# Designs tried in a protein design chat: VHH binders against Ubiquitin fusion degradation protein 3 homolog (ufd-3). Part 15

Target 1, 271 residues: Ubiquitin fusion degradation protein 3 homolog (ufd-3), of Caenorhabditis elegans (g5ees6r586to856)
Amino acid sequence: PLVPVPDFYIIGLAGKGEKAIAKLKELNEKQDAFQLNPDQINGLEELFVLPTSSNYSSEVTQSAFEMSLQWPVEHLTPVLDFLRIALTHHSLNSYFCDRERGQELVGRLIAILVSDPADVALKVLVCRCIANAFSHPVGRNLFASTELSTLAPLVVRQVLNEKTVLQMSAATALANWSLALLQQSEQCEQLGPKEDLLRAILNGIESVDSFGYLGEDAIIRLLQALVTVMWGDASVIRLAKNRNIAQIAARLKDAVSNDSGKNIARDIVEM
Below, E stands for the ipSAE of ESMFold2; O stands for the ipSAE of OpenDDE; V2 stands for 0.75 times the mean of E and O plus 0.25 times the DockQ between their complexes.

## First folded at step 5 (VHH)

Design d10 (framework vhh_7zox_3)
Fold by ESMFold2-Fast, scan of step 5:
Order: sequence, then structure tokens, then C-alpha cells
Structure d10 (fold): chain B 271 residues (1-271), chain A 120 residues (1-120)
Amino acid sequence: as target 1 above (271 residues)
Amino acid sequence: DVQLVESGGGLVQPGGSLRLSCVASGFTFSSYEMGWVRQAPGKGLEWVSDISSGGSTGYADSVKGRFAISRDNAKNTLYLQMNRLKPEDTAVYYCAAGTESLYGETFDYAGQGTQVTVSS
């Protein structure tokens, strides 16, 4: 089944990492400050060789990120691509998302989205970093505990972008976020986080008259996020109904061709 | 059986134009990100352009303003219109499925390529 979200999505590498490595090296040569040395570059390259979700971590790899994350925003594209892979590894996820460094990571991701860079790749990779942060408990705790009023609306905006790759990355981040909140609510009572995520999503999409420009896979991830955040929770369902989610779901249904997406949207309409 | 078959390459003088075509089969073309990557003599692969399933396009800085990517989902065909060609554009051009406009090529499938030579 597609609802609730069955497991956390991991956005791994498609194709070869050689172009990310080449772009990193190209942009490294342009740095006046925080330029990576050869050992640091090698530490980042190792991330593409290791199996996803390994326990890999090294001080050299950590230092490479501490340096390269200080680069100008317009040079961060390959750095964020390495970071999204790093977040799938248990030890690096814990390093970046723990209590000491987690708020700095969140702040950096917010700052990039707030700056609204012209390069869509930066927004794509921020959303992929957020999505992959949910691959391990430390990242789930960080983002489930982060103030949703600031970050979630920025991610929802990316779902509505014209670029299909950005839509999908952002919708995947929301789907993972909804599952993390659902799992937390099953283990510990949460009074507001699920409602806050639902409000952020509905505030972002409620005025959209047609979703026809969105890719079908992004619509399905968005529908999964909506159902998952409402799953088994009467108060969240009531909030959604009061916000006319049925009208929104009807418009999402009109934008999908596959049966899975139509069925999820229909079930929301008929709630 | 996935196939991407390129055509339209050849010899052209600097400042000239060529249109490359790529006919796809064996997968749901309309659902895939499509793109062009190239390999110049003695160099690595370079991402040139991509187009999303929804029609959003991206271009490498080296070709922006000169090349135009488009797709015909009814014909399962990808195109690259190349204008104001330079000797530096000389390369084997590959049609690719699953490319991204992030900072280079990332692809699931690629064709056998078509040679483009720009010289006098």
C-alpha cells in the first residue's frame, strides 16, 4: 500500500557521481577561503563508493563539509549533493543532525530556500537533503522537532515550482516528514506538529486552481503526505475537513492519470 | 528492450546549424526526463541540455542561447536544435533518459551517439 507512507524514501544517486565530483573540483579552484585540500576531496569522493546507509564517517569527511558548506550559495550545488548522500549514512546523519550541529544545518537549509536562488539545482538539493535526513532516527528527531512554521512552508513552495525534478524532491521531503510525525505520534503523544505540517501544506496549495503542470509522481507523494499526516487522528482530520481539503483533493485527482493517485485523492474527497 | 537511436549528426562549418533527433522505445518516454550529453575528443562526458516530462528545460552555460531542446511525446522523439555552432561543439552527442539539469549528467539509459564535427 501507498498510504500511509510505507517507509522513508531515500533519494540516492542516479547514474554516475563523476559529474558531481568534477563540478566540486571546478568550484573548489574558485574559492578564496575554505578551499578543500586533496585529502578532503578524497573524503567526499568516498561517499559515492560506499553502500547507502553504511555506518561510514571520518574526521576528514566531516572537515570537508565544515569547509565547503561555507562556500558562497551559488557554489553549493555539488556540496549539497555530497551532503544528501552523507545524510544516508548513520554516523554522518548523527554528526550533522545531532543537538550540537542540527540547528546550524536547519538554519543553512532555510537560508538557501529563503534566498530563492535562480539555480533550481540548489533548491532541489536542499529538498533532497531534507528528504534523506529522515533515513535515520537522529535526522527524524531533528526535523520532527524543528519549528514547522519556518521550514515546511518553504518546502511546500518548492512542490509548486514549474520544474518537475524540484516538485518531486520537495514532495518526497514532505512525504518523509509526514511519516516521521506519524511514527512519533504512535510512540509519544504530539499535540501540534502534525497539525502544523497539514496547515503548511494546505496554506501553500489551497489557492492553486489546476495542478495539471505537476508531475504525477509528485502529486502522489503530496497525496501520501496529506493522508499520512491525517492517519488515525480525528483532530487532524477535522482540521483538514474544515480547510476544505475535499476541494483541493478533487483538483489533485483531476491532475493524475494513474489509478493509485486517483484512488488516494478520491478517498480524501469522500472523507 | 530499451533503445535510444540518435540521428542528425554530421560535418558543418562554424556558424552553421544541425538538428539532432533521438527515437526512444522500450520505456514510457512521456514519464522520463530526457537530455543530451556529449563527449569531445580526449575529454569526459559533458551534460548539454535536459527537458522534464512537463517540458521544463535546462542548458549548460556553454550552449545556452544557441541550443534548444524539445520533445514530441506522441512520437517518442527528443530533439536538439544546434545553432551558431563552434569548433568547441565537436563531440559525439548521446541521447539520455533520466538526465538532470543540476550540474552535469545523471542518466538511466543512453544511446550509441551521433558524431557532430564543426570545422572548415
Scores: ipSAE 0.019, ipTM 0.265, lowest interface PAE 4.6, mean pLDDT 84

Design d11 (framework vhh_7ubx_2)
Fold by ESMFold2-Fast, scan of step 5:
Structure d11 (fold): chain B 271 residues (1-271), chain A 120 residues (1-120)
Amino acid sequence: as target 1 above (271 residues)
Amino acid sequence: QVQLVESGGGLVQPGGSLRLSCAASGFTFSSYEMTWVRQAPGKGPEWIATISSGGSTMRDDSTKGRFTISRDNAKNTLYLQMTSLKPEDTALYYCAAGTESLYGETFDYRGPGTQVTVSS
C-alpha cells in the first residue's frame, strides 16, 4: 500500500509558468546586483516547456540560477519556483546537487528557513525544492549525507505550520527523505541518518497539543515518513518505542478520517 | 510540449456512472502528479483529486466516496471513475499536470475538457 513510501513524490509542472515568469521579470528589474540578462531569463522560461526526461542543461540556465539565487530572500519566490522544476531534470539535478555545489544549495535552503520569512510561499518552495531534489540519485545522495540535525528540524517545523499547502510540501519532503535513507541503508549499514530523521520528527510533533488543524493528506505523508524510516530496522524501531511513538501515532490516528491514514497509524500503535 | 486530452463525458441519468480518461503526451507522465478539476457554468473551478507518481491519492471530501482517481503509467493515461452521479456533478471536467501553483497557474496546462451532464 502506502508504506514504505512506494516511490519518490515529484511536485511537478502545474502550468506554463506565465505568472512565475512575469514575477521573475518584475523582480529582476529591481535588482541592484545579479540582474539577469534576456538570455538568462529565456533559459529559465524554457524549464516550463521542457520534458523532464530531457538531458537538458545549459550554461546560460546554470548562470541564471547562479545569479538569481544571490537575490535578497524577499525576491527569491519565483527563483525557487524555477529551481524546483530544474531539480526534476537529471542534468540540472546533478549540477545543483553535486559534491561541490550541493552544500551551497543546502546552506541557502537552511538560511531561508532559519530567517522564517513572512511570505509563506518562500517556505513552501524551499520544501518543494527539497522534495524534488530526491527525484534523481545525485540529489538523494546529497540529502542522505546532509547534516540532518540542522535541516530536518526546520522542515518538521514547516509540517506544523497553519497553512495546509506548507504542511503538505514539508511532509512530502520528509516522505521522500525517509525513502532515500531507507534505500541507502539497504546498500550499507547506516544507522545515524535514519535515527536523526526520526528524532527530528518526534521532537517536533511531541510538543504539539492538537493535530486537528493539520490537513489529512499531510498527516498521511508524515505517517508514511515515520513508518518508512523505521522499516525493517530493529534499532530505529526500538528508538521510536522509547520515544513514545505509540501515543503520538494514536493522536495522529484521531486526526484522520480516511481508512488509509487510520490503518497506518494503527499499525504504528500496535508495533 | 505537454498535451492533455480528456474523453468519456456525456449525458447520464442521476445515479449513473462514467469513467473519464485523460491521454497525456510531451512529458514523463509516470514522474508527475496528475489532477482532475471540474467547472460548472457560472462557478469557479473546483479541485476533485490528485494522484502522485507512486499512486497515492488526495481527494476532495465531498466527492471522495463516489469518485476514484487512478492512473496507468504504461498507457500515459489518467482516469476518473464516477459513481452515483448527481445533477450537481454537471460540469466540464479537465485534467492538469502537476499540483496547484502558488501563482494561481493550476489550470494553465490542461486539455479542452470533457462535458458531463447529469439530468433526467
Scores: ipSAE 0.020, ipTM 0.323, lowest interface PAE 5.3, mean pLDDT 84

Design d12 (framework vhh_7sr4_2)
Fold by ESMFold2-Fast, scan of step 5:
Structure d12 (fold): chain B 271 residues (1-271), chain A 121 residues (1-121)
Amino acid sequence: as target 1 above (271 residues)
Amino acid sequence: EVKLVESGGGLVQPGGSLRLSCAASGFTVSDYEMGWYRQTPGKQRDLVADIYSGGSTKYGDSVKGRFTISRDNTKNTVYLQMNSLKPEDTAVYYCAAGYTESLYGETFDYWGQGTQVTVSS
């Protein structure tokens, strides 16, 4: 089945990252401060040859990110592409998402999502970093424990962007977030974060005039997030019903042709 | 290793149908923009259909209403359903995948070997 989300989605590698590496090197030469040395560049390149979700970490790779994350925002595209991959490795996920560094990471991601003018590539990579942060327990704990009032609405806004790649990346982040909150609620009784994520999603989508511009797979990931955050939780289900989720789900159903998506939406309508 | 393998090409009479398949390995198709392009001898490749990572599609003007691009994420495969085939559809069809198109410019990163489609009586 597709609901609840059956496992965390990982937005992984294709190939050896040659274009990301080339762009990193190009932009590195433009840096006045925080320029990477050859060892640091090599440490980042290694991320593309290691198995995903491995227990990879090195001080050189950590220092490369500490330097390159200080670059001007307009130069961060390849840096965030490498960070997205780093977050799939257990030790680097723990390094960036722990108590010492986690809030700084969240602050950086928020700063990019609120920046104007909007750079779609940067926002795609921020959403992919968030999605991949959920691949390990430390990242799940960071996002489950942080205040959702600021970050979740910003991610929901990206689901509604005109670019389908951004829609998909953001919807994937929401799907992973909903699964992390579901798993957390099975281990402890705190309910607030699930209601906060549901409210953020519904506040973002309830006033949209048409879902016809949304990509079909993004709609399916969004529907998975909605079902998963409500799964087995009478209070969250009641909140959703009071927010007219049946009407919203019916409109999402009409915007999707895939039978799996229609079935998930129908289940919400018929709750 | 990243690889795209096309299949399903062949000979078909005008008005007939074919379904092309593009099996991907070494990456997940739902994370990429995937496309079908075609090429006749002596001409550049032309867009047939694109499917973006979010599922939205785009078609070349000559195939709108006749061709449908889709994907099966479970099988990591992209399809091109071709209906109402015409002699002008005769070409080598290529599958393409673009990881960097949305991030670093408009470039497909990977291309399949191509599969021949011939429409003739």
Scores: ipSAE 0.143, ipTM 0.535, lowest interface PAE 3.4, mean pLDDT 86

Design d13 (framework vhh_7sr4_2; at its last look DockQ between E and O 0.76; V2 from the best seeds 0.00; counts 0 for: pae E 3.7 > 2)
Fold by ESMFold2-Fast, scan of step 5:
Structure d13 (fold): chain B 271 residues (1-271), chain A 121 residues (1-121)
Amino acid sequence: as target 1 above (271 residues)
Amino acid sequence: EVKLVESGGGLVQPGGSLRLSCAASGFTVSDYEMGWYRQTPGKQRDLVADIYSGGSTKYGDSVKGRFTISRDNTKNTVYLQMNSLKPEDTAVYYCAAGTESLYGEDTFDYWGQGTQVTVSS
């Protein structure tokens, strides 16, 4: 039997932030426009000293993000790292993901992935921002209503990247997205978004010649996304079976050595 | 609260084997870079092994081919399997977790208390 992920994954450890803070200050000095003042820099630094998932927000911190998110893509690495942490805080999650700003956030994340930056860290942090948006109800509601035809294929592409850290961050975003759609469907009998996410995943992976280059933990997280989006839903399961998910799951099973991953894949094959 | 607790150290004869364990709480190990480092008296900590989010690994030159880093996500634990141990492997071994590897250098924000490994005839 299929078993959905029990809760959202949160990539929320702030660490000491010394390198993120130093890089932010270095890149701030290079800005022609949208340069942060000292109060705004202090507002972002505060995120690294707060407890994980604390309820924090300030107008200074909000303004710092409004300025720094407008920097050139190649300068966004520390900004997205601060945003990843900010999205774990209830008030900042609400601020970025609400009705006024949510679509702007989604559009910005899409634009970064579409630009296909050479720096893997940028793509990792976009995926981690997406994953952490699901830490609170406002972010879950935003992505449950997000245009899946545009964003989901971009995230699935990152699962297939050669770097395992990017594979994992992208698979985590898909797993959280699957759980949010599952919870939404339990509340309002909404099937379309789950089917769209399943299609995006299968479209991305069905033609891959070998899964052997994927990290084992990334495969497990991807299998969890597939199980969660299908769980308890005969229509979504039927769609998956018509797309030969059993064959895809058998190939993913062959690419993992641990029993946990093999058991999840076997459950999909045998459903 | 983040906590890393090492275990499995001890005294072993040259050529023997040990498996070190690092039990983590407060976060999920598979989402972060995890490492094993060792320190001998009077020296800086040296890289033994790293495992990155997603599962790729990196080893210090002196242990490559003899040691293996792995994780068990169900137990939220990282392991270091140490084979063909030499007297030169005698050190305190530390487990570490990092959040800043994205800036082009493997750095760790959280460290365990350490566990002693002694290889002696």
Scores: ipSAE 0.647, ipTM 0.833, lowest interface PAE 1.4, mean pLDDT 89
Fold by OpenDDE, look of step 6:
Structure d13 (fold): chain B 271 residues (1-271), chain A 121 residues (1-121)
Amino acid sequence: as target 1 above (271 residues)
Amino acid sequence: EVKLVESGGGLVQPGGSLRLSCAASGFTVSDYEMGWYRQTPGKQRDLVADIYSGGSTKYGDSVKGRFTISRDNTKNTVYLQMNSLKPEDTAVYYCAAGTESLYGEDTFDYWGQGTQVTVSS
């Protein structure tokens, strides 16, 4: 049987975050402008202590992110790591992903993704932030409906990077994206966003001759994204077929050894 | 709640093989860094094998070519296939989980209870 993504993936395993905290403090000392005060630092540290279900909200934490996100791009690694966690909290998700603030966030993430030189760590964290933004409705709405045509191709590009951690992070973002669009379409029939995401994915991967260099888990997430966005939608399925989804699925299948991935690829072909 | 449960340890002769399993709950193993460590009494815990998000792997020098770390996402389980075992491989083996470190070193936040592996004639 066909199985879409059952739930949103969350990359936010509760932990001590000791290295992130240490790095944040180290880099904070180097800031000439937008240096965080002790309260702001403490507000960020609380993110690793509080459970994601606590609905944590703090103006100090909000201000900490607003300040630190203005740091030089090469210093943003710990900031984005904290943001990844922040986005799993309902209140912070709503704050950062809502309307104008959300657009600003998307703009910043895009800027990082297109920045030169390429920093794999930063790109990984951007993808993880995008993935985790889907943990709550406001984030879902932001990424599913606003910058799909611009951001989706950039994320798809990351899936094809040589680093498996980046592949996985980007594929996870796409899987969550697909699920969000599927859920939205079940509430209200909207063909456009699903088609746009599908096109973005296909445009990025259709020319790839072999997916053997991709991590198997990333391939599986990519397959999940594809099958989920197509799920139960005759129009989207038709679009996919017209774009030779069967051939693409076959190539993905060839790069997967486990039955789970193979089954998803088969299901895509049989849709 | 995050939980890691190791199994598959035991007594084996030199040159033999064992397969350790680490069943994870409370999270999806494919999204996180998973590792196997081993420790002998009075010594530090050492990295045996590591699998990063996406599937990249890292091995301790002493086990390269003999041990293989892998994941089964359907079972949410991490495995350590140990071949060509040596007496020096005798230790308690621990499964570990954490977010992948982007700061230059591996860090783990969760540990299993450990499983004893004894290689002896």
Scores: ipSAE 0.620, ipTM 0.851, lowest interface PAE 1.0, mean pLDDT 92
Fold by ESMFold2, look of step 6:
Structure d13 (fold): chain B 271 residues (1-271), chain A 121 residues (1-121)
Amino acid sequence: as target 1 above (271 residues)
Amino acid sequence: EVKLVESGGGLVQPGGSLRLSCAASGFTVSDYEMGWYRQTPGKQRDLVADIYSGGSTKYGDSVKGRFTISRDNTKNTVYLQMNSLKPEDTAVYYCAAGTESLYGEDTFDYWGQGTQVTVSS
């Protein structure tokens, strides 16, 4: 079944990473204060060779990210591509998503999305880093209850972009976010984190007249996020109904042709 | 490990239909670019159809309007529905997977072993 989201999505398929490595080396030569040494570059290269289940970590690789994340924003695309992979490793996820470093990382991701760069690759990779951060508990804790007021609306805005790869990357981040909050569950809060995520999504999409321009798989992923955040929670379901979720679900259903998407939209109405 | 397994090829009459399947394991098909390519002996591989993450599609000129690429995310499978088949559609059909390139043109990192489609007889 597609709902609730059955497991955290991981965006880790990249082959050998030859293009990301080449671009990182090219841009590294342009750095002054934060230039990586050969050992640090080797540490990053190892990430594309190792399986996501390897639980890889090294102090050299940690330091490579600490330096390269300080590169100018126009040079961050390959850095974020490596970080997307790094966040799938338990030890590196725990390192970068801890209380102090995690707040710095979230602030950087917010700054990129607020700047609304013309380079769609930066926005795609921010969303993919957020999505992959949910693959481990420390990343879930960082994102699930923190930054809902600022980061979640920025991610929702990316779902409505005309590029389907960005739509899908953002919707996948929202689906993982919904699953993390469902697993965390807050039984006594009317305005808890699940309600806040639902509000962020609905605020972003309630004024959209037609979703026909969105890719069908991105619509299905967005529907998965909505059902998952509402799953089995009467107060969240009531909030959704008060925000006219049935009409929103109908507009989403109109834009999808396959049975899976129509069934999920129907599940929303029937909750 | 990433694995792509094509099936559904065979011999079919001109004007007929055939549906190819590509079963994927090791990743979720909707999160990546998936494609179908075909190759006749002695020729380069030709694009048949691509489906991008998020669901947008692209088709080769010679198959547009006759072939449809789709995904069933519950089965982690990509399909190629081939209608109005012609003898020139005879080829080995390959399924491919990769991430959309963020550094220039798209490339596919993984390929299946291929399935033969023969239109004639």
Scores: ipSAE 0.134, ipTM 0.568, lowest interface PAE 3.7, mean pLDDT 86
ESMFold2 (binder alone), look of step 6: mean pLDDT 81; pTM 0.807

Design d14 (framework vhh_7sr4_2)
Fold by ESMFold2-Fast, scan of step 5:
Structure d14 (fold): chain B 271 residues (1-271), chain A 122 residues (1-122)
Amino acid sequence: as target 1 above (271 residues)
Amino acid sequence: EVKLVESGGGLVQPGGSLRLSCAASGFTVSDYEMGWYRQTPGKQRDLVADIYSGGSTKYGDSVKGRFTISRDNTKNTVYLQMNSLKPEDTAVYYCARGTYESLYGESTFDYWGQGTQVTVSS
């Protein structure tokens, strides 16, 4: 079955990452401060060649991010593209998401989404960084924190964007988030994070007049997030029912033609 | 460094066919959105066809079903096969490379070829 979310989704690139490398080099030449040297650029290039399961880290690669993340926001697009790949590697995930550096990462991602940049690629890559952070335990612990309940509404806003690539990236982040909270709740009696994520999703989608503009894959991923955050939890299910989730699920079902999506929505309606 | 060279244009009778080629150097075409646009004198460039890095395609309404965009990764070349040509297809045809941002939902272009003239007449 597709619910609860079967495993954490990882958003990778096809090909050798040549677009990201070329863009990074172009923008690097424009930097007055924090310009990367050739060794740092090579350290970032290696990330697109390595398997996502590799336990890769190097001081050179870490220094490349320490420098390039200081670039102006308008130049961060390829940097975030390399970062979201780095987050799929166990050691780099731990480096960026640990107790020492995790809050700085979260603050940076929030600041970008709050600024609502005209460049849609920045919002896509923030959502992909969040999604990929869940690929390892340290990132899951960081993003399953109750302190990140303010981030959830910002991500839900991106699911409702007109660009299907942004919808899918944001919905994937919510699906991974819901699975991390489900797994966390199985280890302790904490219910607040699950209720906070559910409220953020329902608050965002309640006022939407039509879901017809959303891509079908994004609708399915959103439905997976809703079911997963409610999974096996009578209190969270009761909250959802009180928020008229059945009516919302019926409208999502009408916007999807795929049988898998219709089945998930039907199960929510019939709860 | 980045270069796009179009070829295959010319004069053709209505109902005829032409194949345009766009030879790329300095980058790999399979990694980019690649497009064909056309322009008649005094008018804006119009979308003819796009091919995305994943292989999916998009066509302008006036050419859908008649034109086919494709690529040969070995030759690093993008093609536009034009069938059932009409006088209204007369234009300068441009090959274009999508920006990095086109990977993330913006269909924008940063490099253009010099253009190749296609004339459809009696």
Scores: ipSAE 0.221, ipTM 0.550, lowest interface PAE 2.6, mean pLDDT 87

Design d2 (from s2 with D31K G54E T99I; framework vhh_7sr4_2)
Fold by ESMFold2-Fast, scan of step 5:
Structure d2 (fold): chain B 271 residues (1-271), chain A 120 residues (1-120)
Amino acid sequence: as target 1 above (271 residues)
Amino acid sequence: EVKLVESGGGLVQPGGSLRLSCAASGFTVSKYEMGWYRQTPGKQRDLVADIYSEGSTKYGDSVKGRFTISRDNTKNTVYLQMNSLKPEDTAVYYCAAGIESLYGETFDYWGQGTQVTVSS
């Protein structure tokens, strides 16, 4: 079944990363400070030939990110593309999402999402980094327990963007977030973060006049996130009902043609 | 080696339907942006439909509501279902594969093309 979210979605490698590598090298030549040396560039290139979720990390790869993440925001597109792949590797996920570096990472991602107007590609890659951070326990702990009142509304805003690729990337991040919170709550954790994620989603979508512009796959991911955050939790379900989720779900149902999406939305309406 | 093999083109009457197939080898279609483009003689190639690695789709304005792009990951194949065909849909249809559109509008791989002719 599609609900609750069956496993963490990984937005993995598409091809060998030739375009990302070429753009990284182009932008590296424009850097006055924090320019990567050939060893650091090679360390990033290796990420595109490794299996997803392998246990890869090296000091040269870490240093390459420490340098390149300091580039001007308008040059970060290939850097974030490498970072989203790095976050699927256990050791690099732990490196970026641990107690020492995690808050700095979150701050960098927030800064990009609040940029106005930011390049759509940057926002897509931020959402993909967030989604992939959930692939390992350290990233789940960081994002499931971190800044839900600050970060979640920014991600919900990206679900509502006109570009379908951004909608899908953001909805996937929310789906992973909801699963992380569900798993955390099943381990006798506090349920407050679930209510915060639900509120962020409902606050964002309740003001939308029409869902017809949203891609069907993004709506399905969003519906999965809503069901998953409510799954088996009477308190969260009660909050959702008080926020008129049935009417919102009915409108989402009208925006999908796929039977799976209609069925998930119908289940919410009939709760 | 990456290869895209197209099939399903042909002659059809206005109002008819065709399904085009694009069989891929040397890579996995679910991990690529896949697209259908069409070209008439002497004109630039125009977007018909794209499907992104995440599953989102995009259509050219002239085909919205009539054409549907889909993929079968088990068969490593991308399809274009064309309904309510018009004479203006007559073109050579190309399958394309690209790593990510985030870096521009270029596709890395193209099929050889398949002719679709809509005439009475």
Scores: ipSAE 0.044, ipTM 0.349, lowest interface PAE 3.8, mean pLDDT 85

Design d3 (from s2 with D31S G54E E105D; framework vhh_7sr4_2)
Fold by ESMFold2-Fast, scan of step 5:
Structure d3 (fold): chain B 271 residues (1-271), chain A 120 residues (1-120)
Amino acid sequence: as target 1 above (271 residues)
Amino acid sequence: EVKLVESGGGLVQPGGSLRLSCAASGFTVSSYEMGWYRQTPGKQRDLVADIYSEGSTKYGDSVKGRFTISRDNTKNTVYLQMNSLKPEDTAVYYCAAGTESLYGDTFDYWGQGTQVTVSS
């Protein structure tokens, strides 16, 4: 039996953010335009000391992101690291993911994903921002309404990257996206977005020669995304079967040693 | 749930050899970047060796040519072969596992450490 991912993954703090803060300050001094003042830097530093469940909102923090997101792409690494944390706070999630600002945010994230294939850190943080956007209803609504034909293939491409950290971050974003679409489908009559996400995933992975280079945790998150988008939906399952998902799942099973991953893959094969 | 357990430390004479082992549980080493770091009292941890998921390796300047990192994916274990040991190699050696760091050595998981003492 298929078992959906049980809850949204939140990519939280990895420490006090000392290295991110230091890098932000270093790169801030290099800015000719959109340089942050000390109050704006303090507003970003606050994010590393607040609980992720807090309802933090600050005009200073909002302005700090509006300024720093205008920096050259090569300087955005610490900015996106602060943004992924900001997206876990309800008020900041609502601010950046609402109808007025959400499409601009999505456009910026897309631009980064296509701008420099060698800069793994930026792509990791884009995927982490997408994953964390699902922590609150406004972010879930934004990505559920976003055209899956554009963004989803770009995220799937990151799952297939050589770097394990990027694979993991992208697979986590897909798992969260799948759960958001599942929850939306339980409230709405139409199920088209679930099929679009499934197609994007299968289009990306069906032609891969070998999954042996993928990290096992990334494979597990990817398998969770597949079962979650199919769960309880006969038409999505039928589409997946027509796309030879059993063969793909068998190959993913062969690339993983972890029993958890093997069990999820087996359940897909046995559908 | 996730655990790294180091072993193989001990007392050895200058010029001697030791092999450290790091047994991982709760995750698979082939999916992670794995590293060995060392720390002496009052100092920050220093890179000894890293091995990336694709098999490439990186060594700290003081150990290049003397130490070798390797892994056995079937045993879910990472090794550090230490040759031509010097008194300045005396430290607690830590096994680390994580994602590629965005800002340096920010590994997600660390072992408890194993003591290596090089003295006559």
Scores: ipSAE 0.037, ipTM 0.331, lowest interface PAE 4.0, mean pLDDT 83

